# VHH binders against DUF1769 family protein (duc2), part 12

Target 1, 222 residues: DUF1769 family protein (duc2), of Schizosaccharomyces pombe (q9uua7)
Amino acid sequence: MKCFLICGSKKEPISINGTPNVVKSKYFEGDVKVRLRDYETPDEEYFEQSNDTCSIMIRGRFLPTESTLTADDILFGNQFEKPLRDVLPMGSNLLMKGLQYVDPSIEFDLYCDQPWAFSPFFATMTKMQVSDALLPMEYFEDHSSRRSQMQQQVIRQESSIDPNKYILADFCNPFFNPSTLSISIPYTKMSFSIKNYYNGQPLRYFCKTRDGNVIFAVEFDL
Below, E stands for the ipSAE of ESMFold2; O stands for the ipSAE of OpenDDE; V2 stands for 0.75 times the mean of E and O plus 0.25 times the DockQ between their complexes.

## First folded at step 10 (VHH; framework vhh_7uia_1)

Design z1 (from y4 with H35Y; at its last look DockQ between E and O 0.90; V2 from the best seeds 0.00; counts 0 for: pae E 6.5 > 2, grease 25 > 24.2)
Fold by OpenDDE, look of step 10:
Structure z1 (fold): chain B 222 residues (1-222), chain A 120 residues (1-120)
Amino acid sequence: as target 1 above (222 residues)
Amino acid sequence: QLQLVETGGGLVKPGGSLRLSCVVSGFTFSDYYMYWVRQAPGKELEWVSYISSSGSYTYYEDSVKGRFTISTDNAKNTLYLQMSSLKPEDTAVYYCARGGRDFWSGFDYWGQGTQVTVSS
């Protein structure tokens, strides 16, 4: 498996469990680090503290824009270039319910020509911390009520992003098994192989504005 | 009321040591990440070290790893930063800061800072 960071027209490899990649965009400056459990060059320090199996960690700050961005204006999720409807298993409702259970703010269309699933960035991140200084990209705990609050769109809309603050965000979960390339359905014993769904296209996680401007993307190629 | 008071700064020669203290009042460490941050003249604020709420995890900026040690004494409500092998580039005002519970707060409380100057 190969991992890449896409920022604008630039595509560069990501070293899984390795050194973070720099993100420089119109909307954001910072770093991205991808971690996978039981992968080459293990990150024991992180995974000794976490039961998660996959992590996309993001740090940095949102840059000033002409108009003030709110927490509702930044989205994070997946989008595919090709339809998945032909390869989706019967009973995809269960998968969808699972996704919604994990992330109640998620919106998706899996049956369109370019399937997508996106949530507000500030709601979907598993863990986040805001700081007046850039924080290390290490395991951390989230003691805030951010995730709960950010489930409310009104709160997101009323929450202006401060360009002078830094964020440390971790999009992490225990559902992805890198060894088997399978995803477990939350709170079930069911799992499915993602190999069957790639159909020749990569898995991309996008950070973008609600208006559709891509800030950066993390691409996984099997 | 909440308060953080840093002490222990001073002038030292390169290779010297200092121990910074931050006495907190109005709250307990167990609920918050605690940070040491510093600001050198003409430079931006940077994190130096932090300790988790439980005290189980500590983190250090690369430039201070192996030289600085962060710790807490809950009985004394005091956060410490033991600095050794000090370098001129460590010269800065050092602040004790609390990580806020409010997501947007960042560091919600700071001390007044203590000056650390490393010079021959």
Scores: ipSAE 0.047, ipTM 0.347, lowest interface PAE 3.7, mean pLDDT 88
Fold by ESMFold2, look of step 10:
Structure z1 (fold): chain B 222 residues (1-222), chain A 120 residues (1-120)
Amino acid sequence: as target 1 above (222 residues)
Amino acid sequence: QLQLVETGGGLVKPGGSLRLSCVVSGFTFSDYYMYWVRQAPGKELEWVSYISSSGSYTYYEDSVKGRFTISTDNAKNTLYLQMSSLKPEDTAVYYCARGGRDFWSGFDYWGQGTQVTVSS
């Protein structure tokens, strides 16, 4: 497996479990780090404290723009170039309902010619801290009411992003198994291989503005 | 009333040591992340070290790792920063700060700061 950071016109390798990659774009300045449990040299300090198998950690600040961005203007999720409908397993409807239960703000169309699934960044991040200083990209806990508050669009629209504040965000899950290249469906015993899905297109996580400007993407070329 | 009071700053030669103290009142350490942050003249505020609300996890900025140690004494409601092998680039005003409960607040309470000056 190979992992890449896409930012602007540049695509650079990510060292999984290694040093962070720098993000420099019109909208965001910071670092991205990708962790996978049980992959080559694991990040033992992180995974001794976490039950998750995958982590995309994002640190930095959003930059001033011509119009002020709000928490509703930043999306995080997946976009595909080829249809998925022929490779989606039986029970895909249950999977989608499980995801909507976990993340009520997720929007998706997995059966069209270019499938997609996106949620507000500030709602979908598993953990997030805001700080007046740049924090280390290490394991942390989130004690705030952020996830529950950010489920409501009106609250997101009222939350202006402060370019003088730093964020540390961690997108985690316990369901992706890198040793078997599979994902376990929550609340069921079902899992499916992403290896079969990947046939001809990589898995990409995009961070973008609501009007479509890509800030960066993390690509897994499985 | 909620207060954070830093002490222990001063003038020290390179290679020397200082111990900063932050006595807090009006809140319980176990509910909050506690930070040491610093600001050198003309520079942005930088984090130095912090300790989780449980006290189980400590974190250090790379330039101070191995030289500084954060700790707490819950009975005395005091946060400490033991500083050793001090360098001129450690010269700054050091602040004790509490992590906020409101998501967007960042640090919600600060001490007055204590000056640390490391002369070559």
Scores: ipSAE 0.042, ipTM 0.468, lowest interface PAE 6.5, mean pLDDT 82
ESMFold2 (binder alone), look of step 10: mean pLDDT 79; pTM 0.809

Design z2 (from y4 with G99T; at its last look DockQ between E and O 0.77; V2 from the best seeds 0.00; counts 0 for: pae E 2.6 > 2, grease 25.1 > 24.2)
Fold by ESMFold2, look of step 10:
Structure z2 (fold): chain B 222 residues (1-222), chain A 120 residues (1-120)
Amino acid sequence: as target 1 above (222 residues)
Amino acid sequence: QLQLVETGGGLVKPGGSLRLSCVVSGFTFSDYYMHWVRQAPGKELEWVSYISSSGSYTYYEDSVKGRFTISTDNAKNTLYLQMSSLKPEDTAVYYCARTGRDFWSGFDYWGQGTQVTVSS
């Protein structure tokens, strides 16, 4: 398996569990780091403190724009090039409703020609900190009420993004393992593969503006 | 009244050691992440080290790793930075700071700073 950072016209390999990759775009400057628990030389310091199977960690700042961006203007999620409707199992709609229980702000269309699922970046990140200096891309805990508040659209629209502040964000979970394309069932020792449901196309996580400008993407080419 | 006070700065020769202290009042360390940050003249603020609210982990900026040690004394409500093998590039004003509870604030409180000067 291979992992890539897509930023503008450039597509560069990511060293999984290795050094961060630089992001430079009109909207954001910073770094992205990808960690997988069950891959080659795992980041033991990170995974000893976490029960997550994967981490996409994002550090940096949003740049000044002509109109001030709000927390409602940045999306994070998945987008596919080819339809999934012919390979989706029975009960896929129920699965997505279950996902909305975990991430209430997620929006999706799995049955169109280019399936997608996106949520506000500031709501869907598992952990996030704002700081006056760049923080290390290491394990951290989020003690704020950010995630619960950012589920509310009015609060996101009122939250202007300060380009003079840095962020450290971690998109992580204990259930999905992209190296094996498997989902672990909570409170059991069971897992199951979803490999065939990607219809042989790569898994991409996009960070983009609400009006469609891609800031960067992380691609798992399985 | 919430307050952070840095002390222990001074002039030291290269290779020397210095211990910075940050005495806090108005809050308890167990509720917050505590940081050391520094700023040299004309340069941007640079993060140096932090310790988690639980005390479970510490982290250091690459250029100070192995030379600096962050620690706390919860009984004295004091944060420390033990600096050794000091270099001229460590010259800066050093601040202790905490991560705020309001997500958008960044560091919500920090002190006036203490000057560290490393020169022959």
Scores: ipSAE 0.415, ipTM 0.760, lowest interface PAE 2.5, mean pLDDT 85
Fold by OpenDDE, look of step 10:
Structure z2 (fold): chain B 222 residues (1-222), chain A 120 residues (1-120)
Amino acid sequence: as target 1 above (222 residues)
Amino acid sequence: QLQLVETGGGLVKPGGSLRLSCVVSGFTFSDYYMHWVRQAPGKELEWVSYISSSGSYTYYEDSVKGRFTISTDNAKNTLYLQMSSLKPEDTAVYYCARTGRDFWSGFDYWGQGTQVTVSS
């Protein structure tokens, strides 16, 4: 499996469990680190403290824009280039229900030509911290109140993003097993191999504005 | 009243050592992640080190690894930064700060800072 950071027209490899990749975009300056459990060079420190199997950690700051960005203006999720409707396994609805359970703010369309699933960035991140200085990627503190608050759109809309503040965000979950290339359905004993459904298109996680401007993407190629 | 007070700064030659202290009052010290941050003239605030609430985890920015040590004395409600092998680039005002409980709060409380100057 290969991992890439896509920023604008630039595509560069990500060293999994390695040094963060720099993100420089119109909307964001920072860096991204991808961690996978039991993948080549392990990040034992991170995974000793978590049952997660996959992590995309993002840090940096959102840059000033013409209009003040709010927490509702940034989305994070997946989009595919090709339809999935013909290859979706039985039980996909259950998977989506599970995802909705985990992330009530998630919106999706899996049956269109370019299937997608997106949530507000500030709601879907598993861990987040705002700070006055750039924190290390090894900062593990989390406050549970954020996710509940950010599930409310009104709260997100009222929450301006301060370009003078830094964010540290961790999108992590135990559902993806990089060793078996399988996804577990949340809160079930069911799993399915993504290898069987890969259909040649990579898995991309997009950070974008609500109006569709891509800030960066993390691509997983099997 | 919540208060953080830094001391221990001063002028030191390259290669020298300093020990900064941050006395905390008004809250339970062990309930919070504590940080040292620094700001040099004309530069942005730079994170230097943190210690977890439990004290079990400490981390440092790359530039100070192996030279600086963060620690706490809970009995004294004091945060320390032992600095060794100081370099001119370490010159800055050093602040101790607390991470707030709200994720938007950032470092919600700071000290007044203590000046560290490393010069030959």
Scores: ipSAE 0.801, ipTM 0.907, lowest interface PAE 0.6, mean pLDDT 92
ESMFold2 (binder alone), look of step 10: mean pLDDT 80; pTM 0.810
ESMFold2, look of step 11: ipSAE 0.344; ipTM 0.700
ESMFold2 (binder alone), look of step 11: mean pLDDT 80; pTM 0.807
OpenDDE, look of step 11: ipSAE 0.756; ipTM 0.888

Design z3 (from y4 with Y33W; at its last look DockQ between E and O 0.86; V2 from the best seeds 0.00; counts 0 for: pae E 4.5 > 2, grease 25.8 > 24.2)
Fold by ESMFold2, look of step 10:
Structure z3 (fold): chain B 222 residues (1-222), chain A 120 residues (1-120)
Amino acid sequence: as target 1 above (222 residues)
Amino acid sequence: QLQLVETGGGLVKPGGSLRLSCVVSGFTFSDYWMHWVRQAPGKELEWVSYISSSGSYTYYEDSVKGRFTISTDNAKNTLYLQMSSLKPEDTAVYYCARGGRDFWSGFDYWGQGTQVTVSS
């Protein structure tokens, strides 16, 4: 498994479980770190405290723009370059319900020529905190009601992003493991491979503005 | 009334030690992350250390690792920062801060700060 940070026209390797990669763009300044539990030298301090299998940790701040961005204006999710129709069960309502069960704010079109699935960044992050000081990229707890509140579009549209605040976000879960292409069923120890559902293209997580400007992407390539 | 009061600052020679205290009223540590932050003259606010709400984990900014120790005494509702091997670069006003439950606030309550000065 290989992991890359895509920012602007550059694509650079990510050292999984290693030092963070710098993100510098028009919209965001900070770092990204990728952790996988079952990869080479694991981050033991992090995974001793967490039951998750993977982590994409994002630290930094959103930069000033001519129009103030709101929490509704930043999206995080997947974009595919080739159709998935040949791999997906045709007409299956169950897949779509499963996605919305995991992430109620997710929007998607998996049957078009360039399939996509995105959710508001401030809603989909598993853990997040805002700070007046730059925080370390280590395990942290989220005691706020952020995730439940940010599922509401009106609240997101009312939440202006303060460029003077630092953000630490952790996108992680115990259910999907991109290194093994497996998914664990919630509240059980059962898991299954999803490799037959991919058409071989890399899995990319994009952070972008709602109007389409990509801030960065994290790519997992087998 | 909710209040955080820092004490224990002072003038210390390089290599010396101080123990900062933050006495808290109006809330209990086990419900919140507790932080030490500092601000040197003319510098940005710098995070120093925190202790998780469970009390199980402590974290330190790289420049203070091995020299500073954060701890609590729940019976006294007091947060501590034990500082040793102090350097002139540690000169700052040190604040005790509570991590907020209001997501967009960051730190929702602060003390007034206590001055630490490291000089010969």
Scores: ipSAE 0.083, ipTM 0.538, lowest interface PAE 4.5, mean pLDDT 81
Fold by OpenDDE, look of step 10:
Structure z3 (fold): chain B 222 residues (1-222), chain A 120 residues (1-120)
Amino acid sequence: as target 1 above (222 residues)
Amino acid sequence: QLQLVETGGGLVKPGGSLRLSCVVSGFTFSDYWMHWVRQAPGKELEWVSYISSSGSYTYYEDSVKGRFTISTDNAKNTLYLQMSSLKPEDTAVYYCARGGRDFWSGFDYWGQGTQVTVSS
């Protein structure tokens, strides 16, 4: 499996469990680090503290824009270039219900020509911390009620992003097994192999504005 | 009332050591991540170290790894930064800061800072 960071027209490889990649965009400056359990060059320090199997960690700050961005204006999720409707497994509804259970703010259309699933960035991040200084990209705990609060759109809309603050965010979960390339349905004992459904289309996680401007993307190629 | 008070700064020669203290009042460490940050003249605020609320996890800026040690004494309500092998580039005002519970607060409380000067 290969991993890449996409920023604008630039595509560069990501070293899984390795050195973070720099993100420089119109909307954001910072770093992205991808971690996978039981992958080459293991990150024992992180995974000794976490039961997660996959992590996309993001740090940095949102840059000033002409109009003040709110927490509702930044989205994070997946989008595919090609339809999935012909290759979606039976039980996809159950999978989506599981995802909604984990992330109630998620919206999706899996049957369109370019399937997508997106949530507000500030709601969907598993862990997140705001700081006045750039923090290290290490395991951390989230002691805030951010996720609960950010589930409310009104709160997101009323929450202006401060360009002088730094964020440390971790999008992590125990559902993806990189060793078997399988996904577990949340809170079930069911799992399915993504190998069976891989049609050559990479998995991309996008951070973008609600208006559709891509800030960066993390691409996984099997 | 909530207060953070840093002490222990001073003038030291390169290779020397200092121990900074931050006495806190109005809250307990067990509920918050605590941080040391520093600001040199004309430079931006730089994160130095933090310790988890439980005290189980400590982290350091790369430039200070192996030289600085962060710790807490809950009985004394004091955060410490033991600095060794000090370098001129460590010269700065050092602040202890509390990680806020409010998501947007960042560091919600700061001390007045203590000056550390490393010079031959």
Scores: ipSAE 0.045, ipTM 0.471, lowest interface PAE 2.2, mean pLDDT 89
ESMFold2 (binder alone), look of step 10: mean pLDDT 80; pTM 0.804

Design z4 (from y4 with G99Y; at its last look DockQ between E and O 0.62; V2 from the best seeds 0.00; counts 0 for: pae O 5.7 > 2, grease 27.8 > 24.2, SAP .707 > .668)
Fold by ESMFold2, look of step 10:
Structure z4 (fold): chain B 222 residues (1-222), chain A 120 residues (1-120)
Amino acid sequence: as target 1 above (222 residues)
Amino acid sequence: QLQLVETGGGLVKPGGSLRLSCVVSGFTFSDYYMHWVRQAPGKELEWVSYISSSGSYTYYEDSVKGRFTISTDNAKNTLYLQMSSLKPEDTAVYYCARYGRDFWSGFDYWGQGTQVTVSS
């Protein structure tokens, strides 16, 4: 399995569990770090404090733009190049609608020619901090009400992004292993591969503006 | 009244040592993430260090690893930064800062800062 950072026209390998990769774009400057629990030399300090199997950690600042960006203007999610409709299990769209219960702001279309699923960045990040200084890319807790508040579009639209503030975001979970496209069932040793449901395509996480400008992408090419 | 008061700054020669203190009042500082942050003249704020709420994990920015040690004394409600092998590049005002619980605020309370000057 290979992991890449895509930013502008550049595609760079990501050293999983290693040093961060720099992001430089019109909209954001900072870096990205990818961690996998069961991959080569894991990040010991992170995984000693966490039950997560993976982490995409994003650090930096959004840059000034002609129009002030709000928390509603930044999306994070998946986009595919080829259809999935011929390989999706029956009821997949209903399962994604069930996912909207846990992430009410997620929007998706799995059956079009280039399937996609996106949520607001400030809502979907598992943990997130804002600060006046660039924070370390290390394990942290998020005890704020951010996730619940950012599920509301009106609150996101009222939340201007301050380009003088740094963010540290962690997109992580204890269930999904992107290196094998497997879902682990909690409190059991069981896991299930969902590899074939991606129709042989890489798994890409895009960070983009709502009007379609890609800021960067993290690609898992299995 | 919420207060954070830094002390222990001063003038020191390269290679010297200083210990900064941040005495906290008006809140239980173990309920919050506490950080050391510094600002050199004409430069942006630079994060320096923090200690996990358990006290088991310390984190440092790369240029100070191995030279600075963060610690706490819960009985005195005090955060410390032991600085050794000081370099001219460490010259800055050093602040202790509390990370708040309102997401958009980030650090919500700061001390007045203490000046550290490293020169021959």
Scores: ipSAE 0.326, ipTM 0.706, lowest interface PAE 2.9, mean pLDDT 84
Fold by OpenDDE, look of step 10:
Structure z4 (fold): chain B 222 residues (1-222), chain A 120 residues (1-120)
Amino acid sequence: as target 1 above (222 residues)
Amino acid sequence: QLQLVETGGGLVKPGGSLRLSCVVSGFTFSDYYMHWVRQAPGKELEWVSYISSSGSYTYYEDSVKGRFTISTDNAKNTLYLQMSSLKPEDTAVYYCARYGRDFWSGFDYWGQGTQVTVSS
């Protein structure tokens, strides 16, 4: 399995559980770190504190733009280059339920030519901190009500992003493992592979503006 | 009244130790993440350490790991930073700050800072 960071025209390898990759975009500057529990180079420090199996950690700040960005303007999720509709019917309901369970704010169209599933960035991040300084990319807890609040579009629209603040965000869960492309059913020991549904194309997590400008992407290739 | 007051800074030789204190008033640690942040002359603000609201988790920037220890005493309403094996690069004004439970609050209150100077 290979992991890559895509920023504009650049594609760089990501060392899983290793050194973060730098993100430099028109909209964002910071770092991305990918962690997997079952990877050969383990991150025990992180996973001793977490039951999660996958983590995409993002830190940095959103840069000033001509127009003020709000929390509603940044999306995070997946998009595929090829249709999935030919293979999805066999398990699409289960997959959709799984996605909604993991992220109640998720919107998706899996039957179009370029299937997608996106949530507001500030809603879908499992954990998030805001700071006046760059924070270390280590395990942390989020005791805020951010996720609940950010599920409301009105609140997101009223929440301007401060370019002088840094964020530390962790997109993590115990249900999906990108390394195996498997989904675990919560509170059970059952899991199923979705690798055949991707039709051989890579799994990409995109951070983008609502207008469709890609900030960066994390790509997983089996 | 809401207040953060840092003390314990001073001049120390390389390899020495200092213990910074931050006495807080007007709130309890259980409601906030507490942080130490420092700023050296001509440099940007640098995060150093923080402790979770429960006190269960502590975090450090890489440059201070193994040398600095953050802790709280709820009975004394005091946040501490025990610094050991100090280096010239640790020279800075050290601030304690709280991070609220509201997502957008961030660092919502700061102390006045205490000067730490490490020099031979």
Scores: ipSAE 0.048, ipTM 0.266, lowest interface PAE 5.7, mean pLDDT 88
ESMFold2 (binder alone), look of step 10: mean pLDDT 81; pTM 0.823

## First folded at step 11 (VHH; framework vhh_7uia_1)

Design a1 (from z2 with T99V; at its last look DockQ between E and O 0.05; V2 from the best seeds 0.00; counts 0 for: pae O 4.7 > 2, grease 25.5 > 24.2, SAP .669 > .668, placed apart)
Fold by OpenDDE, look of step 11:
Structure a1 (fold): chain B 222 residues (1-222), chain A 120 residues (1-120)
Amino acid sequence: as target 1 above (222 residues)
Amino acid sequence: QLQLVETGGGLVKPGGSLRLSCVVSGFTFSDYYMHWVRQAPGKELEWVSYISSSGSYTYYEDSVKGRFTISTDNAKNTLYLQMSSLKPEDTAVYYCARVGRDFWSGFDYWGQGTQVTVSS
């Protein structure tokens, strides 16, 4: 498996569990680090403290724009270039329900020509910290009420993003098994093998504006 | 001085009702989101409900929707959690906590908690 950071027209490799990749876009400046448990060059420090198996950690700040961006204006999720409807396994509805359970703010269409699943960035991040300075990309805990508040669109719309503040966000979960390339359905004993249903298109996590401007993407290619 | 004091906990039968109160001092609700959270023995802290600073918005975790009601009385500086149709799984220590209106803010003040036990 290979991992890449896509920023604008640039595509560069990501060293899993390695040094963060720099993100420089119109909307965001910072770094992205991808961690996978039991992968080459393990990040023992992170995973000794976490039961998660995968992590996309994002650090930096949102840049000033002509119009003030709100928390509702930034999305994070997946989009595919090709349809999945012909390869979706039985039980995929359960997977979707599981995802909705974990992330109530998620919206998706898996049966269109370019399937997608997106949530507000500030809702879907598992953990987030805010600071006046850049924070280290180390394991951390989130003690805020952010996730509960950000589930509500009206609150997101009323929450302006401060370009003078830095964020440290961790999109992490215990559901992905890098060794088997499988996803466990939350609160079930069921799992889906990504490999079995891989149809040649990579898995991309996009950070984008609601208007469709891609800030960056993390690509996993089997 | 800042203080949050929970009361109203106790032992109830399944299907029963309780009303928890959280009296606050040193601040006003207009500047803070007020939350109820709970912790059952051996379990992690669980968010239950919160009410916006204006009181216009209330939100609940799925497991308590339709059964619990959060409210405030500004005149009394009191946050309430009306609990109905209580279940054994609702057994926990219930805490009130405040969060600034800034969505980046964390919980900065907590009460001491009040024990709720639902048992036949």
Scores: ipSAE 0.036, ipTM 0.379, lowest interface PAE 4.7, mean pLDDT 89
Fold by ESMFold2, look of step 11:
Structure a1 (fold): chain B 222 residues (1-222), chain A 120 residues (1-120)
Amino acid sequence: as target 1 above (222 residues)
Amino acid sequence: QLQLVETGGGLVKPGGSLRLSCVVSGFTFSDYYMHWVRQAPGKELEWVSYISSSGSYTYYEDSVKGRFTISTDNAKNTLYLQMSSLKPEDTAVYYCARVGRDFWSGFDYWGQGTQVTVSS
């Protein structure tokens, strides 16, 4: 498996469980780090403290723009290049309801020619911390009420992003393991493979503005 | 009433050592990750070190690794930074800091700071 950082016109390899990659864009400057639990060079300190199978960790600051960005203006999620409608498993409506249960602010269209699923960045991040100093890309806990507050669009629209503050964000997933292409069933020890449902296109996570400007993307090319 | 008080700063020659202390009151010390940060005159605030709430994991900014040691004494409600092999570049005001539960605030409580000056 290969992992890439896409930023502007460049597509650069990511060293999974290794040194972070630099993000330089109009909207954000910082670093991205990808971790996989079952990868050959594990991040033991991180995974001793975490139950997740994977992590996309993002650190840095949002830059000044002509119009002040709010927490409602940054989206994170998936965009596919090819349709999924022919390969979606039985129970697709249940899958969609499950996604909305896990992330109430998620929006999606999985049946169009270029399927997508996005949520506000500040709502969907599993853990997030704002700081007056650039923090290390290590395991951390989120003791704030950020996630519950950021599910509300009015609160997101009232929350201006301060370009003088740093952020550290961690997008974590305990259910999908990309190194084994398996989904673990919550509250059980059971898992099942999704290899037969993969339609041969890479899995991409985009960070973008609501008006469509891509800040960066992380690609898993399986 | 929450309070953080740093002590232990001073003037020291290059190669010397200092131990900073941060005495905390008004909150349960072990419920929070505690940080040391510093600011040299005219420079941005620089993160130095933090210790996990369990005390099992310590983290350091690259320029201080191997020279500084963060620790806690939960019985005294005190955070420490043992500094050795001090360099002129370590000259700064040192603060202990807590990350707040109000998300947008960043560090919500800081001490008054203690000055460390490394000079011949």
Scores: ipSAE 0.486, ipTM 0.788, lowest interface PAE 2.0, mean pLDDT 83
ESMFold2 (binder alone), look of step 11: mean pLDDT 78; pTM 0.793

